# Ledger of designs, part 155: VHH binders against Profilin-1 (pfn-1)

Target 1, 132 residues: Profilin-1 (pfn-1), of Caenorhabditis elegans (q9xw16)
Amino acid sequence: MSGWNAYIDTMTAAAPSIKRCAIVGAADGSVWARTEADNVFKASEEELKTFVALFNDVTQVPAKGADIEGVHYVVPRTEESLIFGKKENTGFFAVKTKSAVLIAVYEGPNEVAAQVRKAVESMQTYLNNAGY
Key: E = the ipSAE of ESMFold2; O = the ipSAE of OpenDDE; V2 = 0.75 times the mean of E and O plus 0.25 times the DockQ between their complexes.

## First folded at step 21 (VHH)

Design wk11 (from wi10 with F110M; framework vhh_6fv0_2; at its last look DockQ between E and O 0.88; V2 from the best seeds 0.00; counts 0 for: pae E 2.6 > 2)
Fold by OpenDDE, look of step 21:
Structure wk11 (fold): chain B 132 residues (1-132), chain A 123 residues (1-123)
Amino acid sequence: as target 1 above (132 residues)
Amino acid sequence: QVQLQESGGGLVQPGGSLRLSCAASGFTFSTYDMYWVRQAPEKGLEWVSTISYTGSNTYYKDSVKGRFTVSRDNAKNTLYLQMNSLKPEDAAQYYCAKWYDLLTGSFGEMGSRGQGTQVTVSS
């Protein structure tokens, strides 16, 4: 188990309604860690490369949405280091750190989504403070 | 108003069992992931367990895996923690919450923890 897998475990424990999540390089979308086994994060390298590039100009993302694992999500709004999407009872939160993008795909109502967001943002803060 | 009321604590001998309950009101319990957190005397808050809003996913602190089981009854707005094979180091005030930050060790406003229930383990 790599050191980054520990952060995956922490996020899933912090927000158990996360179905899949990954930590990827902000520059190229390379996978550093991801959920595996029954909850394997399935995004391709090409898809992740495209996804992390969205953070170069988040202002345009709501107009076109975002794709993760072959699923298209509506993006209601963005923040400088936050992209989130919704699709029915599912969604994702993606946050950018100094060197990484954290992606969490979840299932549940808005109340659960709020918990997932807090978990991902908490990890964002922690990693930023750690220099990542 | 959000209310969480823990119960079921008590004094047990090492190896004993307790079942904690958390009665929730003032919010839609069935739409929240729920948390168990404990605090021993002169120690910081410690995450114990988390359960998804449907109960389908559960997570545990390593030191309680295999001994503790979290569950919920959404129809009764109640969260449970079955504690078996209790150890002296399990002694603490146990809290349920709507949120706990595992990285900062805080409930925040979203957590809305209750008064807690005391678990004592002594021979």
Scores: ipSAE 0.919, ipTM 0.955, lowest interface PAE 0.5, mean pLDDT 96
Fold by ESMFold2, look of step 21:
Structure wk11 (fold): chain B 132 residues (1-132), chain A 123 residues (1-123)
Amino acid sequence: as target 1 above (132 residues)
Amino acid sequence: QVQLQESGGGLVQPGGSLRLSCAASGFTFSTYDMYWVRQAPEKGLEWVSTISYTGSNTYYKDSVKGRFTVSRDNAKNTLYLQMNSLKPEDAAQYYCAKWYDLLTGSFGEMGSRGQGTQVTVSS
């Protein structure tokens, strides 16, 4: 999808410490777009279906953590439409829009994590306002 | 106090080159991704380039790809923009930034910008 690929490009240019990211359907985890080639976002269909279902009740996610790309993350906190996962020097931010879940996997210190979160939240707001 | 000081602008002929510098102080430069943005008279801010905190990832607006190169020296707290094959449409006030929102075209709450440095391209 050339249109959805442009949003992947925008997120990676806005937060260059993002290593991999994807836009997936909120209902079923179907991949609308993802980073490709040298930095392919690798998550199974089963894993993505399970992952997006976490947004059905984010308050329960800290107790169980989250899996993406075969990696288990501790989830120290959630917000109504945001899940933050952490493992060592890597982490992810995931946000839910009306129709999609945006997932960004990054590496770096807390200052980088804050920049990644802001980029993902800006895209969340943009897509919500566009009806997605 | 966060300070960003741009320098290296000037007057150049079409096809010429300039090297911009951005001296940073008042924050841990080596843990922040950095941005170059520009503003022409009576126009809004325009994103030019982004570089990751280690310098390993770089991104460019399509119109400057292949002509501009962003780099950083974390030991000297300095960000650079090498501009080659300059065109009249590149003429602008250039700023470095600690944050820039590509979707809204504005600075976020985490950053500031300096005075800028003027790039003028004329024959």
Scores: ipSAE 0.439, ipTM 0.755, lowest interface PAE 2.6, mean pLDDT 89
ESMFold2 (binder alone), look of step 21: mean pLDDT 84; pTM 0.849

Design wk12 (from wj8 with M110L; framework vhh_6fv0_2; at its last look DockQ between E and O 0.95; V2 from the best seeds 0.84)
Fold by ESMFold2, look of step 21:
Structure wk12 (fold): chain B 132 residues (1-132), chain A 123 residues (1-123)
Amino acid sequence: as target 1 above (132 residues)
Amino acid sequence: QVQLQESGGGLVQPGGSLRLSCAASGFTFSTYDMYWVRQAPEKGLEWVSTISYTGSNTYYKDSVKGRFTVSRDNAKNTLYLQMNSLKPEDAAQYYCAKWYDIFTGSFGELGSRGQGTQVTVSS
C-alpha cells in the first residue's frame, strides 16, 4: 500500500523552497499527510475545515483573504481550483482535487513562487487522473 | 536568453568520483530553485537532485543519497553536483535545469536546460 507520505516527499523534492505542506480531505480538512518533525504543518482541525470550504466559492476569497497555520494571507486572485496567498516574502498555493486539497507554504521571491505553483498543479493533475 | 552550460563529465571507473558544474547566465540565478536531471540512452528523464534558491534545502533521489551532493554558489552563478562512489547505473547525460516536473518526468515549457554533460562508468 502506497502511503500519502510519499506524495509529501515528492512535493518537497519537486519544489525545495516549500517550507511546509499537507494533503487534506476536501470535505472536512482532515489531514491525510503533512510535513513533520522540524517542518510540522501546524494548522488546527478547525482552521483546515474553514480553509477547504474556501473552495466552495473561490470568487469570494480575494475579498476575505485566507488563514492557515494562524497566519492571515492576502489572496490577490484565484482560479477555478487554485488559491494563492501572500504575506511579505512568504506565501502558499493550494489546489483542490476531486477528494483532496493540497497546500504548500513557501518562502522566496516570485520566481520561486512560480516553481511552487507548477509543482502543486502537477500533483493536482496527477491525483485527479488517479481518481483522487 | 537563459543559458545553462554543464561541464565536468567524463569516463570513470566504478567507485570513482566526478564533480559536475553548471554555469548559468541570462537570468537571476539566485532567485531560482535548481535541478539536476539525467538521461541514459533509451531511457526516460530521471530526477537526481534539487536545491533551493538559497542552497539551504537539498533533496536527492533515493539511489544517490549519501553519494551525491548538490550545492550552489550564487555569487558565481554556478550549480554543482559532487558524485562519489559512482555505479554503472549512474551513467547518463546530466542536465542542470531551472525546472523539472517530477510528476510527469519532463522539463515542460517552463524548463530551461543546457546541452548536458556525459558521465560514463565502466572499467
Scores: ipSAE 0.687, ipTM 0.861, lowest interface PAE 1.2, mean pLDDT 91
Fold by OpenDDE, look of step 21:
Structure wk12 (fold): chain B 132 residues (1-132), chain A 123 residues (1-123)
Amino acid sequence: as target 1 above (132 residues)
Amino acid sequence: QVQLQESGGGLVQPGGSLRLSCAASGFTFSTYDMYWVRQAPEKGLEWVSTISYTGSNTYYKDSVKGRFTVSRDNAKNTLYLQMNSLKPEDAAQYYCAKWYDIFTGSFGELGSRGQGTQVTVSS
């Protein structure tokens, strides 16, 4: 688990407008690592279980939206391994790897969102190549 | 057109200080997280520091923590890097960018780095 904490640190450094983030198991939503201290990722186990299950059929997600940390986000569209949502000046990017889901909650304008997306997708690629 | 212009580099002795500046134009500077990256001779690019668009969050490479401070003035469209207690291993060409992929070591199209500013540390 300590190894996954390093990825949390890397992700936040890669996109400093990320407020909170987590790495969870794609199968069950179990938390492998998350931001802590002042920026604790607060999603419950039940919520994360529901969230990661969205990747089983992403086509339905835009109609329903997505909930993270008790906050409901509008999901404009999805991709096979990408779910992203928006709420005012906040949003999230969630990407699925072979075995994990990376979730990053951010605050900022669209330009920042684009940076956050790139960071999350870069990590996705890196982890996939590493077999995770 | 996006333009980034680094300045403030120079020759200093070990333990010395430099303050780098990055003048940004051609994009809305205040809405981008910004990055400092460096490249030493015969070495690859390496991430140095990142600062959020508001300046509220800053991150540093471990080897520069406690010595380097990143800041920004959005009203002046300028990014800064205060470098204290400089070491020979800090010698490099320093670049500012509005993106850097720390996993691939690439600026990509979003990065749009400038010409850089040379930092030399020698006794």
Scores: ipSAE 0.916, ipTM 0.952, lowest interface PAE 0.5, mean pLDDT 96
ESMFold2 (binder alone), look of step 21: mean pLDDT 80; pTM 0.810

Design wk13 (from wj8 with M110I; framework vhh_6fv0_2; at its last look DockQ between E and O 0.84; V2 from the best seeds 0.81)
Fold by ESMFold2, look of step 21:
Structure wk13 (fold): chain B 132 residues (1-132), chain A 123 residues (1-123)
Amino acid sequence: as target 1 above (132 residues)
Amino acid sequence: QVQLQESGGGLVQPGGSLRLSCAASGFTFSTYDMYWVRQAPEKGLEWVSTISYTGSNTYYKDSVKGRFTVSRDNAKNTLYLQMNSLKPEDAAQYYCAKWYDIFTGSFGEIGSRGQGTQVTVSS
């Protein structure tokens, strides 16, 4: 839906080292919006359903890791509504809002990762305040 | 300690050009995404442009696309904003920042931005 695409655009502008991102339904992983065209986010519906279910118990995730776009990430740590995945110089941050999961795949050093986390968490807060 | 210092502002006529510079010190400039933000008198903060830590990705507020160009020189720890075809509505105090929260419209921690440089556009 076109309204959700504006949030994707704002997220990438807020954290320009994000390579791909998506907003998906927290219950079923359905895609509400994603980066498209030259940097399309290509996770399957089946993969996203499995991924969002990780938020049902984030304490289990570090032992298992997580898969997004067919890539397996080590998960060094989680918080109640946040999963951080790492592989080499790339990683992801995913946060859960009331109704959605925001996923941002980035590339860069730890300093950039911290900026990406701040941007993702700011959007999480914004969407929660809007009822999503 | 983190320091950011903007320069290059001034008075120009409509249609003119200015190049802003931001000298960074006290942190590893090349590992941070950077931001340009502006504020007109009695207005809120307004995001202008963002550039990734390598310089490979740039983003602009719609009203400045095609007129402004953000760039960086990581060897010199310097961020730039080339402003062409300036309009009266571009007049503002311009800040470079190590962080800006585009969703809340605020700067983050102390030292996240410089003191700013004034751009004035008048006939």
Scores: ipSAE 0.708, ipTM 0.871, lowest interface PAE 1.2, mean pLDDT 91
Fold by OpenDDE, look of step 21:
Parts: sequence; structure tokens; C-alpha cells
Structure wk13 (fold): chain B 132 residues (1-132), chain A 123 residues (1-123)
Amino acid sequence: as target 1 above (132 residues)
Amino acid sequence: QVQLQESGGGLVQPGGSLRLSCAASGFTFSTYDMYWVRQAPEKGLEWVSTISYTGSNTYYKDSVKGRFTVSRDNAKNTLYLQMNSLKPEDAAQYYCAKWYDIFTGSFGEIGSRGQGTQVTVSS
């Protein structure tokens, strides 16, 4: 688990406008690592279980939206391994790897959102190549 | 057109200090996280530091923590890197960028950088 904390640190360094983030199991939503201290990722186990299940059928997610940390986000669209949401000047990007879901909650304008997306997708690619 | 212009590099002795600047134009500087990256001779690009668009969050490569400080003045469209206690291994061409992929060591499609500024550390 300590190894996954390093990825949390890398992701936040790669996109400093990320407020909170987590790496969870794609199968059950179990938390492998998350931001802590002043930026604790607060999603519950039940919420994460529900969230990761969204990847089973992403086509339905835009109609429903997505909840993270008790906050409801509008989901404009989805991709096979990507769910992203927006709420005012905040949003999230969630990407699915072979075995994990990476979730990054950010604050900032659209330009920052684009940077956060790139960071999350970069990590997605890296982890997939590593077999995770 | 996006333009980034680094300056402030030079020759210093070990233990010396430099302050790098990056003048940005051609985009809304205040709405982008910004990056410092460096490339030493015969080495690959390496990430140095990032700062959020508001300046509220900063991150550093482990080897420069406690010595380097990134900051920004959004009103002046300028990014800064204060480098203290410089070491020979800090010698490199320093670049500012709109993006840098820490995993691949590239500036990516959304990345833009300037010509860089040379930092040399020698006794």
C-alpha cells in the first residue's frame, strides 16, 4: 500500500490543482491509497463501490451523474475507461486501469481541468503498461 | 501564439543562488498550472517543480526540496524559480512549460516551453 502512496504523491505533483485524489480497486472500490492530512479524500466505501461499478456501463452515467465525497457532479459524457464530472469551478476525472480506478478531484478553470485530465490519463497509461 | 521566455541563468559557484524568470504571453497565464523542467548535458529531461494556477500549491523534486522555491505573479504573467544552495548537479538548461508529463518525460501535446536558460554551477 505504501507503494501506491507514491503514485498519489506523483499525481498531485503532476497536477497541483488536484485537491484530493485516490487509487481504488476497480472490482470493489477498496481504497489502495488516497490523499490525506488537509486534503483527505472522503468518499465512503459504499460510495466508491457504487462509483467503480459505473464503469460497467458508462453509457448510462451522463443521464444519472456521479457522486463523489457526497457531492453530485454533472457528467457531460463518458468514454470506455473515463468518467469525468463538473460542478461549478470544480470537477473530477476518473480513469480505469486494468485493476484500479484513479480519481482526481480538482478546482479551477477549464484550462486547469485539461491539465488534470492529462495527468490522470498519463498515470493511467503508465499503470496499464506496468500491468496494473 | 504561446510564448515562454526563460531568463536569469548564469554561472555560479557551489552554494550560490540564482533566480529564474519565465515571461509568458499568448495565453491566459493565470489559468494554467506551470512547470519547471531541466535538462543536464547528456541527460534526459527531468521535472523540477510545479505550481498551481493560483500559486496556492507547490511541489518539488526531492533533490531540490528546501533549496528551490517556485512562485508566480499572475498580474505580470511571470513564473519564478528561486534557486539557493546550488550544487553542481543542478547545472542544466532550465525550461518553463504549460505542461510536463512526469511519467514519460515529455512536454506532451499541450506543453509549450521556451528556449530555456542555462544554469552552470562550477567552482
Scores: ipSAE 0.894, ipTM 0.938, lowest interface PAE 0.5, mean pLDDT 95
ESMFold2 (binder alone), look of step 21: mean pLDDT 81; pTM 0.820

Design wk2 (from wj8 with S106N; framework vhh_6fv0_2; at its last look DockQ between E and O 0.93; V2 from the best seeds 0.82)
Fold by OpenDDE, look of step 21:
Structure wk2 (fold): chain B 132 residues (1-132), chain A 123 residues (1-123)
Amino acid sequence: as target 1 above (132 residues)
Amino acid sequence: QVQLQESGGGLVQPGGSLRLSCAASGFTFSTYDMYWVRQAPEKGLEWVSTISYTGSNTYYKDSVKGRFTVSRDNAKNTLYLQMNSLKPEDAAQYYCAKWYDIFTGNFGEMGSRGQGTQVTVSS
């Protein structure tokens, strides 16, 4: 198990309503770690490359939405290092660190979404402080 | 007002069992992932277990895997922690919360905790 797999485990433990998640390179969308087995994160390399590029200009993302794992999400708004989307009772949070993008796909009500966001942002802060 | 009330703690011998309960009120319990956290004397808070809002996913601290089981009854607004094969190092004040930051070791603004319930393990 790579060192980044440990962060995947920590993220899922921190917010158990996360269904799938991944840590990818911010520059190219390369997968550093992802949930596996029954909850395998299925985004393609090409899709992830496109996704991480959204952080180059987040202001346009709400008008276009975002695709993860072949699913199109409505993006209500963005922040400089945060893109989140919704689809029915599902959604995702994606945060950018110095070198990575953390993506968490979740299922649940808004209260759960808030917990997932907090977990992802907490990890973002932790990794940034660690230089990643 | 959010209220969490832990109960079920006590004194047990090593190898014994306890079942903790957490009664929740003041918020929609069934729509929150829930957390168990503990604090031993002269130690910091440490994460113990989490459970998804439906109960379908559970996670545990490595040191309690296979011994502790988290569950919930959303109809009763109650969170549970079954603790088997208790060890002296499990002795702590146990808290339930609707949030705990594993990275910072605190409950943050989203967290609430009650008075906790004391677990003592001694021969």
Scores: ipSAE 0.909, ipTM 0.949, lowest interface PAE 0.5, mean pLDDT 95
Fold by ESMFold2, look of step 21:
Structure wk2 (fold): chain B 132 residues (1-132), chain A 123 residues (1-123)
Amino acid sequence: as target 1 above (132 residues)
Amino acid sequence: QVQLQESGGGLVQPGGSLRLSCAASGFTFSTYDMYWVRQAPEKGLEWVSTISYTGSNTYYKDSVKGRFTVSRDNAKNTLYLQMNSLKPEDAAQYYCAKWYDIFTGNFGEMGSRGQGTQVTVSS
């Protein structure tokens, strides 16, 4: 989606330690936009369908972990609209809006992770206020 | 106490160059992504550039791409902005920041910003 690609660009500029990210439909995981080219976000449609369904009951996610791009993450923390996954020096934040799930995969120390979380949550608020 | 101190601003003619510096203290500079932001008189804040904590990823506002270069020296806790081919529209107070919210156009809770350094472009 051409308009949605601008949001991908803004997210990576807002948090430059994001390595890959995507905006997907909350109902079915369909890809609205993603990072492309040298840093393509590679999750399959089936994987994304399973991933967005985790938001149906986030309290069960820490026990199971989460898979994205064929990588299994431990999930030390969830909130009603946020899942944090961690594997070694990499991790992801995923947040749910009214219509979408934002997924950002990053690399870096805890301080960078906090900046990435803040960027993702700010975009979440922006999209919710815009009706998405 | 987190502190950021910008310097290197001044008066230049169109087409001129300036190099801004931002000295950081009171936090572990090398573990934070960093931001350059500017504000013209009676205007809102405008994002200029972002650099990752290692310096490996850089991003620029479209109107400054190819003219501005952001860099950092983590051993010296210093952020830089090399500004070439300056235009009258680049005149502003320039801030370095530990955080800037591109989506709201404001500095956020994670940040302190410096007091800024003035860039004036006049012929």
Scores: ipSAE 0.659, ipTM 0.848, lowest interface PAE 1.4, mean pLDDT 91
ESMFold2 (binder alone), look of step 21: mean pLDDT 83; pTM 0.835

Design wk4 (from wj8 with T58K; framework vhh_6fv0_2; at its last look DockQ between E and O 0.92; V2 from the best seeds 0.84)
Fold by ESMFold2, look of step 21:
Parts: sequence; C-alpha cells; structure tokens
Structure wk4 (fold): chain B 132 residues (1-132), chain A 123 residues (1-123)
Amino acid sequence: as target 1 above (132 residues)
Amino acid sequence: QVQLQESGGGLVQPGGSLRLSCAASGFTFSTYDMYWVRQAPEKGLEWVSTISYTGSNKYYKDSVKGRFTVSRDNAKNTLYLQMNSLKPEDAAQYYCAKWYDIFTGSFGEMGSRGQGTQVTVSS
C-alpha cells in the first residue's frame, strides 16, 4: 500500500531522532510500510511474527526481552499496548492499534526517547480513530 | 522555568527573506528535538519544520522545502529558521516549541512553546 508510506514519512518528521520505523499487521507481522533506502528497517518475517505475538501477553516480555532487526533489547516495562526496549543509547517503542503494530527505533538521550514515545502514541491514537 | 522567546519577524515584500530566532532557557536545549510551527488568521496550527537534537536531521513541510532552512546552535541555546523567497501564504505567527503533535495539530498538554513572532508579507 503506497498510501502507508506517507505515515512513515510523517512519523520520521514528527520525531527526527527515529532512525528506522515500520507499520506491520498485528495478526501476522506482515509489513504494510517501513523506512527504506539508506535507513531500511530490516527485520525478517519470522522475527516480526514473533515480535507482534509479544502483545498477546505483554506481562511476559520484561523477563525475556525482545528482538528486532537482529538486535536484542532489554524491556524494562510494558503497558497494555506498548513495549519499550533499550540497548545502550538506542531503543525502540512499539505500540499496538486495532489492526497494526507501529515500531520505531531511535537513538538519543532520555529526553529524545520521551519525545519519540509521544510521537508514537499520537500515531497510535490517530490510526485507532481511523479504524486501524 | 522553561522559556522560549521568538524574534526576527516583521514585514517583507514577496520574495524577501527573514531569519527567525528562538532563544531557549530553563532546560537542556541540546537534548531535545525542536519544532517550528505557524498559525495564520482563522487557521489551525501548521507544522513547518523539525530538527533533531544534534542538528543532523532536518524535515520540512513540502510547501517550504527549498526556501526555508532550520538550524540550531546548541552552544547558544538558540534555534533558527532562515526564510527565503517568502510568499503571501507564509504570513503567520511563528512559534518554536520543544514538542508539537503533527498528527493532531496541537501542542497538547505536554507542549512547550514561545509567544510567537509575526511574519507579514505585503503585496
């Protein structure tokens, strides 16, 4: 869907310290859109299927951590529809909507992480209100 | 005591240039991504430009791309917007902010912004 690429562009403009991001199907991890070219979001279908399944029981995720793009992150905490992963000065935020999971990988200090989280949660609300 | 102070607005002819400044204090400016937002009379807030905390990533609304340049000086805690080839459609109150919600078009409850500076483009 070429229209989904516009959401990726808006997300990176909203939080310029996002390095890579994607919108994937919540049921199967299928990629609807992702950052491309010089900053491609590179996760396998198997990895994404495993990743979105974490939202089936987020309370189990802190004990295991999470893998995305072949990188293992510690998960300090989760919320009903949000997983936050950390590794050094990089991290990710992932949020679940009615039908999708939005994943944003960022680099920066805690203040930037907070701005990225706010952008990701705003997109989550926007997509939910649009029926996604 | 977070404070943002915009300046550099004014009246220019079409095709003219202005350089806006935003002086920041009361927070660690160098660890925040920053935003330029504008509002024309009877219109909602409109995102103009975003710059990452290091200044290495810059994004622009399509209608200003190639004419506006965002920059920052972290040593002086100052954000800038160089505005070239100004058009009547660019006339607005311009705000700098440490947060702006592009998806809802608002500063939200967590937003922080200055008082704004007026840009007027005369015919």
Scores: ipSAE 0.722, ipTM 0.871, lowest interface PAE 1.0, mean pLDDT 91
Fold by OpenDDE, look of step 21:
Structure wk4 (fold): chain B 132 residues (1-132), chain A 123 residues (1-123)
Amino acid sequence: as target 1 above (132 residues)
Amino acid sequence: QVQLQESGGGLVQPGGSLRLSCAASGFTFSTYDMYWVRQAPEKGLEWVSTISYTGSNKYYKDSVKGRFTVSRDNAKNTLYLQMNSLKPEDAAQYYCAKWYDIFTGSFGEMGSRGQGTQVTVSS
């Protein structure tokens, strides 16, 4: 198990309503780690490349939405290092660190979404402080 | 007002068992992932277990895997922690929370932990 796989395990433990998640390179969308087995993160390389590029100009993302794993999400708003989307009772949170993008796809009500966001942002802070 | 009340702690011998309960009120329990956290004397807070709002996903600290089982009854607004094969190093004050930051070791504003229940393991 790679060192980044440990972060995947930590993320899912931090917010158990995360269905799938991944850590990818911020520059090119390359997969560093992802959930596997029954909850394999299925976004393609091309899709992830497009996704991480959204962080170059997050202001336009709400008008277009975002696609993850072939699913189109409505993006209500964005922050400089945060893109989140919703679709019915599902959604995602994506945060950008110095060198990575953390993506968490979840299922549940708004209260669960808030927990997932906190987990992802906490990991973001931790990785940034670690230089990643 | 959010209230969490832990119970079920006590004194047991090594190898013994306890079942902790957490009664929740003041918020929609069934829509929150829930957490068990413990603090031993002169030690920091330590994450123990997390369970999804439906109970479908469960996660454990490595040192308690195979011995502890988290569960919940949303109809009763109650969180449970079955602790088997208890060890002296399991002795701690156990808390339930609707949030715990495993990276910072804190409950934050959303945690709202209770008074806790004391678990003592001694021969």
Scores: ipSAE 0.921, ipTM 0.955, lowest interface PAE 0.5, mean pLDDT 96
ESMFold2 (binder alone), look of step 21: mean pLDDT 84; pTM 0.851

Design wk5 (from wf6 with D111G; framework vhh_6fv0_2; at its last look DockQ between E and O 0.93; V2 from the best seeds 0.00; counts 0 for: grease 24.4 > 24.2)
Fold by ESMFold2, look of step 21:
Structure wk5 (fold): chain B 132 residues (1-132), chain A 123 residues (1-123)
Amino acid sequence: as target 1 above (132 residues)
Amino acid sequence: QVQLQESGGGLVQPGGSLRLSCAASGFTFSTYDMYWVRQAPEKGLEWVSTISYTGSNTYYKDSVKGRFTVSRDNAKNTLYLQMNSLKPEDAAQYYCAKWYDIFTGSFGEFGYRGQGTQVTVSS
């Protein structure tokens, strides 16, 4: 498979409670790869452009929340390169690398959320070390 | 204390079947995704299968797809791996785990696993 599609497959296998995920360009939100078929990641490029720009000033995000796939999430916390959004028993983790933003939408309890965060951060580290 | 106990390994002929079990205690099994990982002699750890906390999503290493089936019974705190059409290449110590980092190839600090159960495939 293509280089970026393999990372999508690995991420979903690494954290199986991820329902949908994507790798998008950090500068413009362009989709490099995403889950497809039965679990298509449905965010528009317009929405993704707005979403990745949140990383320009993560301190503003908790006050407003964040939208992905037309769903509004409360953002209880951010870090320099990480945004966590939550809505009921679902949520997302998004992390920024040098060139990309990794987005994983999951469903499950806090224990599962912690496993999803570990998977997303491990991939973030891998891509940063590879120069992306 | 987290405990995971694998069982069900053994010696089978090529083409045979085994069902591995993993009994879990010391944590809330039903709220964790779970992992099967194996290690052949003088080899590194190799991810085999992953299952979501409800059992609704399952993933497999390419070489075992169609032959292995992961499942769980949350009422019994037990994880299973049904292995059909076994090949010599499947011979390994099999571990169940609370976490396995596919990107680093390790269980990490909080992976927790049992002693494993040996699967041997020979005629």
Scores: ipSAE 0.729, ipTM 0.879, lowest interface PAE 1.1, mean pLDDT 92
Fold by OpenDDE, look of step 21:
Structure wk5 (fold): chain B 132 residues (1-132), chain A 123 residues (1-123)
Amino acid sequence: as target 1 above (132 residues)
Amino acid sequence: QVQLQESGGGLVQPGGSLRLSCAASGFTFSTYDMYWVRQAPEKGLEWVSTISYTGSNTYYKDSVKGRFTVSRDNAKNTLYLQMNSLKPEDAAQYYCAKWYDIFTGSFGEFGYRGQGTQVTVSS
């Protein structure tokens, strides 16, 4: 098991309403780790390549939305290292670290979404401090 | 105002059991993931368990897996922690929380906890 799998486990434990999540390379979208089994993160290589490229210019993302696992999400707004989207009772948070993009897909009300965001951002901070 | 009130702690012998409860008010309990954390004497806060807002997903600290079970009754705004096969190292003040940062070991700016309930494990 990859060392990055431990971070997947930690992130899901930090926010149990996360349905699926992944850690991918910020440069190319290569998958470093992801949830598996019944909660397998299903985004394709091409999709992830496109997704991580969104961080090159986040200002354009709200106008066009974002696709993850073949699902189109509305993106209300973005920050320099944060893209988040919503679709009905689901959504995602994606944060960029020095070398990675963390993606968490969740299901639940807005209160749960806030908790998921906190977990993902906390992990972002942790990994940045660790040099990743 | 957010309020959390833990109860059910006490003194038990090693191998004994306790069931902790957390009564929540002042927020929509059923829409929040909830956390159990504990603090032993002269130790820092440590994460124990997390449960999703529906109760469908549960996670545990490795040292309590197989012994502790987290559950919730959203209709009663109550969080539970069934603790079986208790060990001396489980002795701590136990807190329920609306948020806990397992990366930093803190409640952060968004965390709410109660006064806690004391669990003592001794022969």
Scores: ipSAE 0.855, ipTM 0.919, lowest interface PAE 0.5, mean pLDDT 95
ESMFold2 (binder alone), look of step 21: mean pLDDT 83; pTM 0.839

